# VH-VL binders against Small ribosomal subunit protein mS42: the designs that were tried, part 10

Target 1, 220 residues: Small ribosomal subunit protein mS42, of Schizosaccharomyces pombe (o74379)
Amino acid sequence: MSFQQRFARALDVGYKNFLSKDAVRNIFAYDNHLRGLVQKECKIHQTPYRVPSDLMVQSASDPARANLFNYSSQLVNHDFFFSGLISPERPSADADLGAINLKPGIDASFGSFGELKSQMVDVGNSVFGDGWLWLVYSPEKSLFSLLCTYNASNAFLWGTGFPKFRTNAIVPLLCVNLWQYAYLDDYGLNGKKMYITKWWDMINWTVVNNRFQATRIESL

## First folded at step 5 (VH-VL)

Design a15 (framework fv_ebrasodebart)
Fold by ESMFold2-Fast, scan of step 5:
Structure a15 (fold): chain C 220 residues (1-220), chain A 123 residues (1-123), chain B 108 residues (1-108)
Amino acid sequence: as target 1 above (220 residues)
Amino acid sequence: QIQLVQSGAEVKKPGASVKVSCKASGYTFTSYGISWVRQAPGQGLEWMGWISAYNGNTNYAQKLQGRVTMTTDTSTSTAYMELRSLRSDDTAVYYCARSPRYYDFWDTYFDYWGQGTLVTVSS
Amino acid sequence: QAVLTQPPSVSVSPGQTASITCSGDKLGDKYAYWYQQKPGQSPVLVMYQDSKRPSGIPERFSASNSGNTATLTISGTQAMDEADYYCQAWDSSTAHVVFGGGTKLTVL
């Protein structure tokens, strides 16, 4: 299924109180532009890899493939961002219910979901230039933390699921897109705090909880 | 050795549905996908959709979304394409063709084709 | 109007070189594919990934793709090459495969 088909409802109606229909359309237009650029780079490099996550991992250590890395990494980040949001059709924003297995660890690491929210708003607002803010989990340390990555960088290269980069691994659980194209239309140049605050209300905690549970299953 | 064999010609009335089969042989069915392409009389090729025999994922042309369903039966190495709510302008030769197991931007193409199935829609 | 534009027809004499073009915005940044279809028959892949020839396709078939134009070239054209030829590429705007309108090659 294409990215646009997976998120067709969001493209049609936007996310109420978070991203307008026009903002979603602009983000999806940029996603399509990146896919065209990935196609061009794949042809130049005659790569056997075809999915963005494989392209990202394979290109990460090769300076000659910096463009391929930058474009494919952003596609992976877009998918992770949107797949962490509640559907416009089926809102489910109850953090206590959705995050039932996640809550003890969040409480231990941040004190509460309210404190996590406050830290994400403050940390995200402090990002200079374009980037991404991640909630990550360290299975080795049994610790949740926040991670900022800049430009096209991501938390997956630090995490499990990518064997080359699994040393001292962290697992991304949640991501907010802090590039200007994501918030400029609806929130303006100085609107990062409001954008992140509104984004918080759109988090699909069931998805985040399931991502966390997957880290436990993998270790078994 | 690689062969795709389709079911025979169909004549349908407007509003009916048609289900065309495509039996694959000579390769590992689940390592590939099947695409469906149709051709109206005297017209060009029109892509309809794709199904992965590897994971069952589908991708349909937007024009046909809601009217087309593609399935596979791995036990018989057969792909199916069902088109509903038939109209006279659905009259065409329908082809199945072997495609990659993933439908993507850089290397989706069709290396082996079935013989085609003529579907005629008339009142 | 069409994403991929082909001339409707091309005519050549036996033994001459036929050139069939396929034009699209920045088509050279994508892979182009070519299919041959004879009347009453299924399409046959004759060129893939711009310039690669499948096993069983004669060496007189070659192709290129640069800028906005992909070209299928048939050297020493024979009567048996008379067919419709279709180019294919990816359409980023729809995220789908697209075919050109087809070119009827006539060998006089």
Scores: ipSAE 0.000, ipTM 0.524, lowest interface PAE 11.7, mean pLDDT 85

Design a22 (framework fv_ebrasodebart)
Fold by ESMFold2-Fast, scan of step 5:
Structure a22 (fold): chain C 220 residues (1-220), chain A 123 residues (1-123), chain B 108 residues (1-108)
Amino acid sequence: as target 1 above (220 residues)
Amino acid sequence: QIQLVQSGAEVKKPGASVKVSCKASGYTFTNYGISWVRQAPGQGLEWMGWISAYSGNTNYAQKLQGRVTMTTDTSTSTAYMELRSLRSDDTAVYYCARGPRYYDFWSGYFDYWGQGTLVTVSS
Amino acid sequence: QAVLTQPPSVSVSPGQTASITCSGDKLGDKYAYWYQQKPGQSPVLVMYQDSKRPSGIPERFSASNSGNTATLTISGTQAMDEADYYCQAWDSSTAHVVFGGGTKLTVL
């Protein structure tokens, strides 16, 4: 299924109290533009890989394919961001219920979900320039932490997101898009803190919980 | 031996619906998708849409959105295309064709085609 | 949505080289594909990803794609090559498959 097809409802109505339909359409237009750029780069490099995640992994260590990495990584980041949001049609999941297996670890690492929210808002608001803020998990340390990546960089290259591409023991669980094209239209240049605050209410904690539980099976 | 076998010709009245089947054999059905392409008499090829046999996800041509539904039955390795509210200009040969498992036609193509099903819409 | 333009017909004598063009805005930035269709038959993939030949397609078929134009070339054209030829590309702006209008190749 296409990216637009998987998130067609968001494209149609936006995310109430978070992203207008025009903002979503602008992000999706940029996503489509990036897909065109990926096609061009794939043709130039005669790559055998077809999906953005494969392209991102295979181009990550090759300076000759820096453009292919940047474009494909940004597409992977878009998908991870939107996949972590509740559907525009459905109410927010109860964080306690949806994040039932996350709660003990979040409490141990941050003190509470409220404190995690506060830290994500403050850390994300302090990101200078364009990038992404991630909630990540370290199986070796049994700790959750926050990671900032800039431009098209991502947390997948730091962890176990791809079984054949492992660089360290962190796993990305959640991210928020902190590029200006994501928040500028709805929130303005000085609105990043409110944007992240509103994003928090749209997190699909069931998805985050399931991503976390997958780390247990892999580590066994 | 890879083969796609379609259901037989149909004659329908305007306003009716038609459902064409496409039975796949000789490969793992769920590793691919199926696209539907039609061809009006004396005209060229027109892409109608795609379905993944793996996920059931679909993507339809804009002009057919709301009138077409594509489905699969993985237990019988069969894809279906239903077109509703038929008009005389829907008269065409309808083909199923094997395509990519994920909707990535920037690199995907149609390597095997069914024999075609003639759908005639007349009063 | 991108439009792919093909000449309606091309005529060659047996043994000559046939060239069928497919034009579209920035087509060289996309992959182009080619299908052969004989009267009363289903289309057959003859070239994929600009210049690659499927198993079973004769080596006299070749293709290129650059700038705004993709070209299917048939060297030493035979009577059996007489058919309609369609180009195809994927339009990233609409996320839809696009076919050219088709070219009738006549081998006299």
Scores: ipSAE 0.000, ipTM 0.460, lowest interface PAE 16.4, mean pLDDT 85

Design a6 (framework fv_ebrasodebart)
Fold by ESMFold2-Fast, scan of step 5:
Structure a6 (fold): chain C 220 residues (1-220), chain A 123 residues (1-123), chain B 108 residues (1-108)
Amino acid sequence: as target 1 above (220 residues)
Amino acid sequence: QIQLVQSGAEVKKPGASVKVSCKASGYTFTSYGISWVRQAPGQGLEWMGWISAYNGNTNYAQKLQGRVTMTTDTSTSTAYMELRSLRSDDTAVYYCARGPRWYDFLSGYFDYWGQGTLVTVSS
Amino acid sequence: QAVLTQPPSVSVSPGQTASITCSGDKLGDKYAYWYQQKPGQSPVLVMYQDSKRPSGIPERFSASNSGNTATLTISGTQAMDEADYYCQAWDSSTAHVVFGGGTKLTVL
């Protein structure tokens, strides 16, 4: 589905206290531009057009298709970022209840949710240039950790090899977009710390918990 | 404790519409999608489509595009599948199944299934 | 559109190993899932993410997925394992779910 169809309400009203509708519209315009670039790269490289996640996986090991990788990866990252936010289309009063199941693991890995927040704000603010900050989970080590990726790079393919990126040694649970186009309109060039602080209040912990519980599906 | 309970059997004439319900319990309804899968007598499983209980977004099988509509009522944790312009070859048991999660199509699979609803289309 | 092909039937004697295959173009690049369906019942998930077994499914069930073929293996097959088995994968190009045609396992 298009970004418009999946996040239609956010385009109209934005995310209260976090991102204005104009900021969301600018990110959406860039998303559309990237989709056009993906189609162009597919034609140049004689690659059949597919959904961005497939194109990302197909192009990741081929330096000749670095642009196709970058554009498709950025589209995947946009989707993951917005999907982790409390939606204005269907706001949930229970969004924070997911934190209950995450608390033991977060406490063991970071000390507390407050410490995780502090670390995410500080680590994210220290990122030089454009990138993404991720909360990831290692099922084998039972450890939550933070990962920075730069430009269009992502946590889905980090340290796992191809082609089945969903069987990765680390599982991404949450990310924040640290490209200037994400925060410039509402926070200014030097407002990244406040942007991340406001983003924290918009996290849909039920979504994060559902992603975490997916790593434990064998309990079924 | 997780359950999907479907509405009862239906008998319809060709050209009619049928609407099957699927009531979910035992989990956070809006965290998952509901898929609809049908099985004609003596035949295999055929995926019809998926709906997100989170935002109502749908993805329908190409063969059924234009004839099927999937909806949800989050206040009752119920999913619905309506199939229009019924033909005799629409006679099947219709199942609802939980999954995939609305944000993760890459893990598309079905961990819990409803009991099935027999829809018979005959004149 | 992705197509998954299964043999229509497989027969084994009690205690023997049953192998049910599911073939599709580059299926090993996708997750494969397996469902068991007994007469008059809903399907039950028996294997997920290629080779993982849900809690409550006997250890004698195992599975693999590589190249073009996913395989469900049932060791020491019992009469209670007699059922139809379906493989399933996700077609990433359409975001559609695809099922194999099903295999009837007979244990005699």
Scores: ipSAE 0.006, ipTM 0.448, lowest interface PAE 12.7, mean pLDDT 83

Design a7 (framework fv_ebrasodebart)
Fold by ESMFold2-Fast, scan of step 5:
Structure a7 (fold): chain C 220 residues (1-220), chain A 123 residues (1-123), chain B 108 residues (1-108)
Amino acid sequence: as target 1 above (220 residues)
Amino acid sequence: QIQLVQSGAEVKKPGASVKVSCKASGYTFTSYGISWVRQAPGQGLEWMGWISAYNGNTNYAQKLQGRVTMTTDTSTSTAYMELRSLRSDDTAVYYCARGPRFYDYWSGYFDYWGQGTLVTVSS
Amino acid sequence: QAVLTQPPSVSVSPGQTASITCSGDKLGDKYAYWYQQKPGQSPVLVMYQDSKRPSGIPERFSASNSGNTATLTISGTQAMDEADYYCQAWDSSTAHVVFGGGTKLTVL
């Protein structure tokens, strides 16, 4: 199933009070453009076309395939961002219940969900240039933390699940797209705080909790 | 100027149903949930359930799940709570209260309350 | 389902510090909230997320929550503080809101 097919409703109606349908359409157009660039790079480097996450890992340490890395990494980041959002259709109360299991850990790491929100807004607004802000979990430290990555870089490079990159043993749980193409049309150059504040209201905490719990289930 | 205004007092016979309304104003109705809390004469507060004004999803207190229904009308920014098969021990003041938000309800609090609706159940 | 236990009444003289406790298993792992209710009136939020005070609530009100006990503290208690006080928490095991039984504060 294509990226556009998986998020077709968002393309049709946008995310109410967060991203206009035109903003979503522009992001999806860019995503589609990147997929064309990935196919071209795969042909040039005689790399079999695979899902973007596999291509990202394969190209990460090869300077000759830096373009393939950047394009595939950005596609992975797009997918992670949109899959963490509540559907443009009315969300169910069960989606919100996922946050209940995260509360003790969030409280221990940030003090409260309100404090996490405040820190994400402030940290995200402080990112200079284009990048991504991530909520990550360290099983080793039993600590939730925030991580900034620039341009097309991602938290998966240090995350569990990518054995080549398991240096910091972190698990990405959530991200927000801080590239100008994501917020400029709806929020303007000075609108990052409002953008992140409204993004917060769209987080699917059940998805975040499922990502968190997946790290524990594998130990059974 | 955030306000929750409830419908007037009701007197019902055992076995009847009652439907209390709660009209919200001064904020974006769909951004918050509405909780219903009742208080029997001389007794404490008892949470009945919550409804999201965003999607109409509900969570009811286990004790009431077979008898209570909560709904919203987003066009009028009004929440409703219907309690069926009334008993004398359902006599209480029924409050609506704003919160929690649909995404923060694990940490949500009730920052604004309606004035209360007295429901008396007697033969 | 979690149960929150409050003393039924607390009595203080004007100017004294009132302390109202709310006890529950591992309550410190949850957020505690406090409401004030005067006769014939709706409850009013006086403390949220353990220790935060809403705008308009006097600095005389403070609160803490650790271990099994949350405490609402009113310093320099005034006659206007006479009311019923209810604690509230979120029960993560049932995804339900739980209220304490309430404490009548009398200022004599």
Scores: ipSAE 0.006, ipTM 0.431, lowest interface PAE 14.8, mean pLDDT 83

Design b10 (from s1a with heavy chain T30D Y32F T58K; framework fv_solitomab_arm2)
Fold by ESMFold2-Fast, scan of step 5:
Structure b10 (fold): chain C 220 residues (1-220), chain A 123 residues (1-123), chain B 106 residues (1-106)
Amino acid sequence: as target 1 above (220 residues)
Amino acid sequence: DVQLVQSGAEVKKPGASVKVSCKASGYTFDSFYMHWVRQAPGQGLEWIGYINPSRGSKNYADSVKGRFTITTDKSTSTAYMELSSLRSEDTATYYCARGPRYYDFWSGYFDYWGQGTTVTVSS
Amino acid sequence: DIVLTQSPATLSLSPGERATLSCRASQSVSYMNWYQQKPGKAPKRWIYDASNRATGVPARFSGSGSGTDYSLTINSLEAEDAATYYCQQYSSYPLTFGGGTKVEIK
């Protein structure tokens, strides 16, 4: 299924108390624009069109394909962001079950979920310009931590899923989009704290836990 | 200052429906889950469901699923349970209990309870 | 579903004696609470997250355990401690309670 098809209801109604319908439409319009740019870059570099995650990995170490990397990386980041949110069609009763399973690790790394929330609000608010805030896990350190990436950069290249770029052996579990196009219309330039606070209420912790469990299996 | 105040006792015939209210005060209603727990006369405690007032997400125990629904009215900080197709085995005291914030599970489960609502199902 | 088995069903002890209440889970759990319930009253959270006393709970109460085996200890019983005590796991849904241990003071 296409990106738009997977999130069609969000386009129709938005995320109540978090992102307006217009904000979702603007993000999706930008996503479609980026897909057009990816197709153009693929032609220029004679690279067969593939899913954005493959293009991101293929272009990541090639300065000549920096545009292809940036566009495909941003598409991957959009997908990861929206996939971590509770569906607007009907909130899943199971969305919070993953939080119970994550609690021991979150407590060990941050003290509590409440302290994680406070740190994400503060760290995210301190991001200067456009970027992404990530909750990541390091299997090597057995530690959850926060990572900021800027512009179209991402946490995937540091993780097990992308061996070419496995430096700190981190796995992304959750992210929030801190580009101005994501929050400006609903929250204003000085509204990042409220945006992140409202985003927190939309996290699908079952998805976060599934991502965490998958990386533990992969490390076998 | 946290209080959960429940509606009064109900006597119902088999096959009827019952709706019990739980009015919360002294805290931000949307920040905490609300759970329902029942206790048959002389028996132990049975968890029957929850609602997250902020999201509307719900979960129900298999013993009541299909007959049970939980709703909220945020304007009055009130949670409701409704149980339909009542049977004699539904005779119990029903409690609302404050659940965790989604980010403070370590101390959140059932720190405050309503006083209980006795529901008697008899002919 | 996780089944919690509490033992004994009833403890009848004199003031000043030590009471130990057991709660065993059918599978490993990470989170266990204990509740005190007196006749005709709502339960009160007594111990949370295995070992932490709730506000207002006397120091004579302590909780311990991990995995499948948990216990609640009252090191010197007082008359006001007569109640039924329930353990409750919150590691997975459905949330489940033990059958309760009734503490009676002679």
Scores: ipSAE 0.006, ipTM 0.514, lowest interface PAE 11.3, mean pLDDT 86

Design b6 (from s1a with heavy chain S31L; framework fv_solitomab_arm2)
Fold by ESMFold2-Fast, scan of step 5:
Structure b6 (fold): chain C 220 residues (1-220), chain A 123 residues (1-123), chain B 106 residues (1-106)
Amino acid sequence: as target 1 above (220 residues)
Amino acid sequence: DVQLVQSGAEVKKPGASVKVSCKASGYTFTLYYMHWVRQAPGQGLEWIGYINPSRGSTNYADSVKGRFTITTDKSTSTAYMELSSLRSEDTATYYCARGPRYYDFWSGYFDYWGQGTTVTVSS
Amino acid sequence: DIVLTQSPATLSLSPGERATLSCRASQSVSYMNWYQQKPGKAPKRWIYDASNRATGVPARFSGSGSGTDYSLTINSLEAEDAATYYCQQYSSYPLTFGGGTKVEIK
C-alpha cells in the first residue's frame, strides 16, 4: 500500500490537538516531491529498486549518490514518524498498557515516562535548524537513549560512519520530525516545545513496544 | 449524564498549598482530556493546564508552571490540581472542564464544566 | 501566546434587539469557541468551531468568522441571554480566552 494510502485519514483530517490537516498535506506534498526526486536519481544511477529503505541503505556509503540517500532517507523518516502515531481511526491503549514491555527499561534509563517526556521536549526544543529526535535502544548496552540527527540523517544508520566509541547497533523506536515544514504553520518559529508536547499525546506506544520487542528476538 | 463535581471552597495563607478534586461520572474517564481553568474575582477566564488521564501527559500554563501539578486517580475517576507557594494573585474560582477525547480530531472545546472551587489566598 | 480581544466590553440592549459580539485574534486561528457564563455559575459551551451551536442553544444564536476575525450574533435578545460571553481558541497552547463581553438586558 502506498505511503499516502496507509495514512489517507490523517491526510484527510489531520491529527486533532497536534497537526492540522494543512500541515499534514504540506508534509505529504513534500513527500510526493521527494518521490519524484528519487525516481530521477534512480534513472541517473540506473537503479531498479523502488523501496525507499533499500535505496537509503544502498546509497548510504556512496558519496556519488548523496542526493539519492538524502531523498530516500527523508522518505523513510516520514514513514517511521507517521507509523509511530495514533491513527485517527484506531486509538491506542494508554502508555502503561501499550508500553508494558518498555516500562522497566524506560524507568531504568530515564526514571519514568514523565521524565522521558520532559527530556524529549527539552532536547528537541534545543535542536538548532532542521532534523529529527529519536528514542533509540542499544541491545549491547541494554539502555534507552535520545539521539538527534540533522537534515535527512537517520538513527537506522547511526553506527555506520559516526563516532567510533558509539554502539555499532542501535535500534530506533520512535522519532519526531523537527523540520520547519512540519511545525512552522501550526506552531510558529518558537513553537517547537508545544509541538513536541502535543506530539507526545499522539504516540502509539503499542507500535513502540512492538519495535522494542523485535530487538529481543534479534538478540541471540 | 456527564457530571464533574468539585471539592469545596478553600481559604489559604500565602506560601501554602491547595489541592482541589474533580470527580467525573457518566463517561469513560480515561478517554477524555481534563483541563483546569481559573477565574479571579470579577475577571475573565485563564487556562492553567491539562492532563490526559489515559497517558498521564500534562501541560501547564507559564503563569503556574513550577508550582502546579495535575494528577488523576483512575479507580475513582477523579482529577486533582495542586498549586503550591500560593500568592494573592492565585485567588480565583478554579474549574475543571472536560476536553476532547484523546483520539478525537473533531472535538476541540470544553463540553462539561465542574461547578467551580473558590480558593482565597489572604494573610 | 495568541491574544483574543473582545469588543465591546459591555453591551446593554432591550429585548428583541440584535446583539453582535466580536472576537479578534492576534494571529490566525482554526478553532474558535464561545462560552456563556451567568453570574455565580460555571461557563457553558455555547458555540464551537466558529459556527456550530451546542446542543440546547437557541437558534437565535449564530457564530461566524475565520482567520483572525470571529463574531457571535444574537438575532433577537431575550431576558435569559443576559450573561458574559467568552471566545476561546483551541488552535495552540497555551489555550487562551478573550476578556469577555457582558450582555445586559435593559
Scores: ipSAE 0.000, ipTM 0.418, lowest interface PAE 19.5, mean pLDDT 84

Design b9 (from s1a with heavy chain P100T Y109D, light chain Y31D; framework fv_solitomab_arm2)
Fold by ESMFold2-Fast, scan of step 5:
Structure b9 (fold): chain C 220 residues (1-220), chain A 123 residues (1-123), chain B 106 residues (1-106)
Amino acid sequence: as target 1 above (220 residues)
Amino acid sequence: DVQLVQSGAEVKKPGASVKVSCKASGYTFTSYYMHWVRQAPGQGLEWIGYINPSRGSTNYADSVKGRFTITTDKSTSTAYMELSSLRSEDTATYYCARGTRYYDFWSGDFDYWGQGTTVTVSS
Amino acid sequence: DIVLTQSPATLSLSPGERATLSCRASQSVSDMNWYQQKPGKAPKRWIYDASNRATGVPARFSGSGSGTDYSLTINSLEAEDAATYYCQQYSSYPLTFGGGTKVEIK
């Protein structure tokens, strides 16, 4: 099922009190444009078209494929962002139940969910230019923390440490899109704080918890 | 002033469904969780579930899960509970209660309560 | 589930006496409230966060405790204090109440 099909309701109605349908439309138009650019880059480099996450990983260390990396990484980031949001139809879902399971870890790392929210608003608002703000988890340290990445960079590859250990240092759990195309229409250039504040109310904590719980499962 | 006003008493047959309303006033409806607590005649208090009106997210106690639904109408600042497949042991006074600490996604401090709605299940 | 055990089930005292109500949790909790319920009425929040009196609650009431052991004390019992008092934890879901202690005035 395509990206647009999976989030068709958001395109139709937007996210009430967070993103207008016009803002969602503009983000989806950019997403579609990036998919076209990925196809062109694949053709230029004679690379078989693969899912964006595979293309992102394959191109990450190749300077000759920097465009393919940037485009595919941004597509992965879009998917991760929208997958972390409550459906705009707001079905009766246990979206807040995941926060209950995360509470002990969030309290230990930030003091409270309220403090985490305040830190995400302040850190996100301080990002100069375009990028992404991530909530990440370190299994080795048993610590939640915030990470900023710029342009099309992501927390997935930040989690890949030196190959000697062949383990990820961090696992991304949640992100917010801090590119101007995400918030300009509804919030204006100076509206990042309100945008992030409204985004907080749309977080699907059950999805965040499912991502977190996956890090606690024993290896094979 | 904060008020929670519930609908009137209900008498139902076993197997029927009942829907009880709780109208909130005097505060921003979406800023607080709404919980439901029941009390069988002469017995103690039992928490049965909540709804976060802002998100529409719900949580139900195992004793009622599968038969219990909480909904809201934001335009009227009203929360509803619906319990289906009624049994004699569902006979109780049902209370809505406002839950504080919403911003931390943690609710359980009940600072205001509705007056209660008596639901009697009899054949 | 966290089980809250209240004791005694019934406390029958004369005006002016000291009443102490106990609430014990099956595991450590940090968030504990007490509610007063009079016959035919909705419960009313009486003590919140273990030791804070709700607005309008007389100074003769005090709450204390931490971990698994909590108590509600009425230093000098008045006739209007006749009610059932319930402790309630909100440290984990499902939220649970104690069985209640009924305070009767002789």
Scores: ipSAE 0.011, ipTM 0.556, lowest interface PAE 9.1, mean pLDDT 87

Design d2 (from s1c with heavy chain D104S; framework fv_solitomab_arm2)
Fold by ESMFold2-Fast, scan of step 5:
Structure d2 (fold): chain C 220 residues (1-220), chain A 123 residues (1-123), chain B 106 residues (1-106)
Amino acid sequence: as target 1 above (220 residues)
Amino acid sequence: DVQLVQSGAEVKKPGASVKVSCKASGYTFTKYYMHWVRQAPGQGLEWIGYINPSRGYTNYADSVKGRFTITTDKSTSTAYMELSSLRSEDTATYYCARGPRYYSFWSGYFDYWGQGTTVTVSS
Amino acid sequence: DIVLTQSPATLSLSPGERATLSCRASQSVSYMNWYQQKPGKAPKRWIYDASNRATGVPARFSGSGSGTDYSLTINSLEAEDAATYYCQQYSSYPLTFGGGTKVEIK
């Protein structure tokens, strides 16, 4: 089903104490605009329209299709961001469910969930310009870490397709959208720390746990 | 230059508490973790805890948990450790050591150390 | 907890000889440091991230290894190298140190 259909409730009511209904609608309007730009780029390059994740992968190393990559990558990042949030229908449900399987790894990598939260808030607040902050897992190293990507970049293609990251395979588990269009209306220019702090309370740890468990199954 | 300067030696009776200070200079105190490591006479190094000075988040080794508290005074760039209910086994030289910048788990351990504070628990 | 086992416990060699100090982890680690400690002094970070020399460390020192097996090599021992060397993992909490290898010069 479509992006808008999957998150229809958030579009109707927002996320209480995190993102207003108008902020969600504004982000979704930008998402829809990006989809139009993707269709335009596909026609220009005579590329068959596919789901955004496929277009992102196909265009990732092709400078001639940099716009197609930039637009499709942002669509993938939007989906990952929203799918990591608890449903507006259940504001107190699933927030800590499944975190039990992540706790040993988070404790080992960061010391505690409180420390992870502190580092995400501070690292995210230090991002200059527009970008994304990711919690990632390295199956090879058995280590959780934080990763910043800028503009349209993402954590899905680390280790392949990006020159800087060819030797390290990582798996994204969670991200927060740090573009100004995501937080400016509700939080203001100086409100990035508050935005990330409020975002933390909306993380669906069951989803993060399931993403982590999938990395362990795939290694077999 | 970066320096960590610790308070002087302490001699305590079993059951007492000890508080050791570590004054940092030459860098932005709140941007780096501060860790504590102890070493019993003639023995190896044991990590006992850390604090994030920016947020006050702490983590303690199981060997000291429940008796150990790390605090900071940002105005003086000083970290403190306090260990209560002292036992003979707590006799050690206690070191503060600078940890990583708060987002860099892969670097900065332990690039600067305090000179050490000898804590002797006797009788 | 990750246990680090260092061997040998003591290494007694003459100036000019090569010393190899071993550190074995109970499970795979990605980040290993080495510290030099002289009697009555605080430890000094000597090698970081398995193979990088800290500033001021002589070129005769090298670190190597990955996974569970790490080594510190001193290519040609000098008198000032007499010290205890500790490996330390920072792949996970609690942070752990090896038991140390004491290098003695005859």
Scores: ipSAE 0.006, ipTM 0.487, lowest interface PAE 13.2, mean pLDDT 84

